VH-VL binders against a6w1c8. Designs and how they scored, part 1

All scores and structures are predictions.

Target 1, 192 residues: a6w1c8
Amino acid sequence: MSLSINAVARTQEGKGASRRLRNEGLVPAVIYGGETAPVSISFKDNELLKAVGTPGFLTGLVEVTVEGKTEQVLVKALQRHPSTGAVMHMDLQRAQADKAITTRVPLSFINAAQSEGVSKQGGRLTVESKLAEVRCLPANLPEVLTVDVIKGQLDQIFHLSDVILPEGVELVSLLKGEDHDQPIARIGKSKR
Below, numbering starts at 1 at the first letter of every chain, in headers, positions and changes, except where a header shows other numbers; antibody chains aren't numbered by Kabat.
F, E and O are the ipSAE of ESMFold2-Fast, ESMFold2 and OpenDDE, as the mean of both directions, binder to target and target to binder. V2 is 0.75 times the mean of E and O plus 0.25 times the DockQ between their complexes.
Where letters were taken out, [cut] stands.

## First folded at step 1 (VH-VL)

Design Cn2 (framework fv_cosibelimab)
Fold by ESMFold2-Fast, scan of step 1:
Structure Cn2 (fold): chain C 192 residues (1-192), chain A 123 residues (1-123), chain B 112 residues (1-112)
Amino acid sequence: as target 1 above (192 residues)
Amino acid sequence: EVQLVQSGAEVKKPGSSVKVSCKASGGTFSSYAISWVRQAPGQGLEWMGVIIPIFGTANYAQKFQGRVTITADESTSTAYMELSSLRSEDTAVYYCARVSPYYYGSGTYFDYWGQGTLVTVSS
Amino acid sequence: NFMLTQPHSVSESPGKTVTISCTRSSGSIASNYVQWYQQRPGSAPTTVIYEDNQRPSGVPDRFSGSIDSSSNSASLTISGLKTEDEADYYCQSYDSSNHYVVFGGGTKLTVL
């Protein structure tokens, strides 16, 4: 569960900065928030590409080491090249133990094959949302949120309110009211 | 140094599907994206789509939505392009091409091309 | 969505200079990078210019690229023409609105 990446401190430069970064294989980023001033950093592009592809990197706490100092951060914004998906810039927010964070956590749907809707009624589970936005203290951040569909029948629709929440974790959409309890999965008629 | 090697020519009947492979050697497969570009006889280059292996993300030109699937197998450093519901106008040379270093955004270009695979659609 | 328009053909004598244009139908040509590819008969394309005006290693300095915002076009210029330059040339840019790679229609260069 421990996600880490090394970074190098950098001086922010104007015109030609993207061409210099390309030649050096570096991606710019900024660490901000907390009590300390923002720090401009860069990642090696191959290390960042692998990290971004790792489950939990974009949704969980990440350790970033800059010049021997390690900080816990969350990825708050990420700019990509639209066709390649390459990371062009990244905003990283420092995590503080006593401050609530907002991030997105993967949803795991369990027991679909064992449900009556799937096993006896010819249905299949269709997942409409794979992530849910949560608010919690860093210590309470789950790696995954579970939706148990074992009791699902044919035509059952599952909503955000069906997510099993650990202590200290809130769903941001549900804080906005009942009209934000969006569908996340359904057991529908089996299609070819 | 870097080389993209594609599978051999195919002759297919209308309504069938074709799957073309593109094996990369040299360089780091997972650090780059692979695009597919086709060229009908005597015609220009037409972009079909791209796969970014490490992200598991693919994007397709609107004309090919629903008919093309681009996949990648990092363990074999191979990208695949599958085109279904083939028509006579799908007769073309199909190229894979590597997208240049990913970190500079809209400046990315095709730095290496495969040799091309001729797909002929006829009865 | 936009189109890139190239002349269908251009011709010039060996030793002379030729320029091939690539005009963007909507939006600024300068808003996205332009690349140029050379394709000889029976061969895959190869890059001769990337990022408007950069040359890959191994491409002669006779090849150069430029952007002209007033005509909303990019140009590929080949000086000191050699018979080996005879090929089809394609410009290529990127459409940020739909995330598509856009190719020009291609220009056939005949030398002599």
Scores: ipSAE 0.000, ipTM 0.446, lowest interface PAE 14.8, mean pLDDT 81

Design Ma13 (framework fv_masavibart)
Fold by ESMFold2-Fast, scan of step 1:
Structure Ma13 (fold): chain C 192 residues (1-192), chain A 120 residues (1-120), chain B 110 residues (1-110)
Amino acid sequence: as target 1 above (192 residues)
Amino acid sequence: QVQLVESGGGVVQPGRSLRLSCAASGFTFSSYGMYWVRQAPGKGLEWVAVIWYDGSNKYYADSVKGRFTISRDNSKNTLYLQMNSLRTEDTAVYYCARDYGDYEGYFDLWGQGTLVTVSS
Amino acid sequence: QSALTQPASVSGSPGQSITISCTGTSSDVGGYNYVSWYQQHPGKAPKLMIYEVSKRPSGVSNRFSGSKSGNTASLTISGLQSEDEADYYCSSYAGSNNYVFGGGTKLTVL
């Protein structure tokens, strides 16, 4: 049930080494954080492509096996080729059960069609942000964060403070202050 | 060769500003959290600030909060510390250091330090 | 003063063992398993010797060991050598992404 992928350890860092790896069908990555020194690794591009297409791989906890050792990590950054979409580099952060992690979680907007703004006022929900940055313990990491727009009226703007937070989950932007309560969606006027 | 090199230190008068830089080489800078730690002449170490690997989260010691700003430019492999409203008690060697974990406060790679002297 | 209490100095002879204590509170050393130790030679940057209370980074001699009991962490150096003469600092996570250091201990190898 857990997501997993195999990797090969490497010692080289830098643009030239990464370019050579990609020519061999390998994608460079780094595992950092936790109790062990950072490790440079590579993935087979066909295995990584399949893994990246699996729900939860980019947003949830993943098991990476390197030289027989398995570690639990989060994908913190992913670089893609602008034209081909191929993964060019990944940053993976080790997760520890007793230490808070920071990552981005998908936002799901529910009940838009049932809102007065959409159903009675001719509006349409426009999503401006699809992700929110959260801080929580690994065990509390949600797969999705929900925004309930059922009470939305025409011209209503929804902000990060409208996100329904599970127990133990904080929104990073809101910890910085009220002026960081950014808009994430709106019900705007739509006519056929 | 894994290295951090600080620069920008010098002598400044109280109330003035100074910006420190820390150039990283030999590792994937964008994958690591970074810290600033200072040491007053003949005294012990004091944590100053931390910044997450992507620049999103920043935290400061109470003694510098509101006056200092930590930032990074991952495209240039460089960490910064903007120091405003400097006080004589800010006189110290400033080290940049790399996070050896997930922001538990393990400083595994240190620069050589740059001296900041705040005097009238 | 510093948030974590260390003895100002400690001394030992070559081949002997010494222990340096680091005492905090339940909000730092006692509350987390995130204690680290640093060695600093005069005029040089600190070097990480121990992390996560008792673990050694690659390349650090197994003569260095760490432990913790309640609010007190300890660094033990066995088989003392002349190059061990340095200042030693403990550090701990203190919650809310805050970090504290001990006042430092000067180790003299007699």
Scores: ipSAE 0.000, ipTM 0.436, lowest interface PAE 20.4, mean pLDDT 84

Design Mn3 (framework fv_masavibart)
Fold by ESMFold2-Fast, scan of step 1:
Structure Mn3 (fold): chain C 192 residues (1-192), chain A 123 residues (1-123), chain B 110 residues (1-110)
Amino acid sequence: as target 1 above (192 residues)
Amino acid sequence: QVQLVESGGGVVQPGRSLRLSCAASGFTFSSYGMYWVRQAPGKGLEWVAVISYDGSNKYYADSVKGRFTISRDNSKNTLYLQMNSLRTEDTAVYYCARGLYSSSWYPQYFDYWGQGTLVTVSS
Amino acid sequence: QSALTQPASVSGSPGQSITISCTGTSSDVGGYNYVSWYQQHPGKAPKLMIYDVSNRPSGVSNRFSGSKSGNTASLTISGLQSEDEADYYCSSYTSSSTYVFGGGTKLTVL
């Protein structure tokens, strides 16, 4: 099954109400999008902390259940506490089966240790981007995008175009044109 | 090279209608959300409307809701703004702008702007 | 109407640094990392200078930087030059899926 989390509907809005919610261990959020009105909700902070720590929660599809009704959503925005990093507010967008979604998916770099750049030329893989923004239908959303660096030589730079894309998945930056094929990793000499 | 060219501006009487067009070139138009932003003479920028890449989602500023309609024709690479029930306070330069994705389905910023077309609503 | 508060004007001398503030609420600037800044010279269309709070588009000088703390975003211009004289606008996405601009700040390079 998909990742899921329970939420409670909120009837009172405003910054005073949000502060009271946080004092009770609740995190305010809004579900929006599609053809239905936005819904104000809140999550229990201990459940949200566990969920945020689960791979795919911030980047994948999540089922949110409010008063027995389940909706499929994406996390689109987070407000974090400046000192603790705890989630203070969330913006959740409804997913629709026939409409493309845009979200960020983790990048996984494989075979670095087996590359000539690392194994024979004294290099080390340095990751410059840990996420890539994708556009796809909800059913096609991958949990991870892979970059195979096996053929990397010393001083090799890997770009978004080096990402292995599943069918139905597009990289948003590459849709903007060739000049947006940004570096994502390199094999460089180790610091010493 | 991205180009956005607005047309359809002019002088029009209050209560009448006017349709603006924005011809896009140099990019895959059907992959981008599009905006209309206006600026009254000597005043600041005011967002007017946004349309998603496929035309399925539209949002409007409260000042134009019910009077203006944003639309697009992806086969012609053209964005439109149908302006009905025009008021003197609608007098402005109207800019067509392209939206870039950041971390949301909706474009979050205006990366390329046209030169604008002046709409003057006067009696 | 603009919902975001900017100072009406700011001034500096060549080589100085200046900062322009943009204050909103928790439903726009404070709630999202979708703050952008635009430069407008008289008679010209706006140009994107900063997006997503602190990112610069290709071709924008590194003298321009952006930041945010709570409900206030800031644009800082270091090493001020005469061509920086322009109007500057901030913008933010809102919780209503709309967009709001600041009132604009006229930068004068003395």
Scores: ipSAE 0.000, ipTM 0.434, lowest interface PAE 17.8, mean pLDDT 82

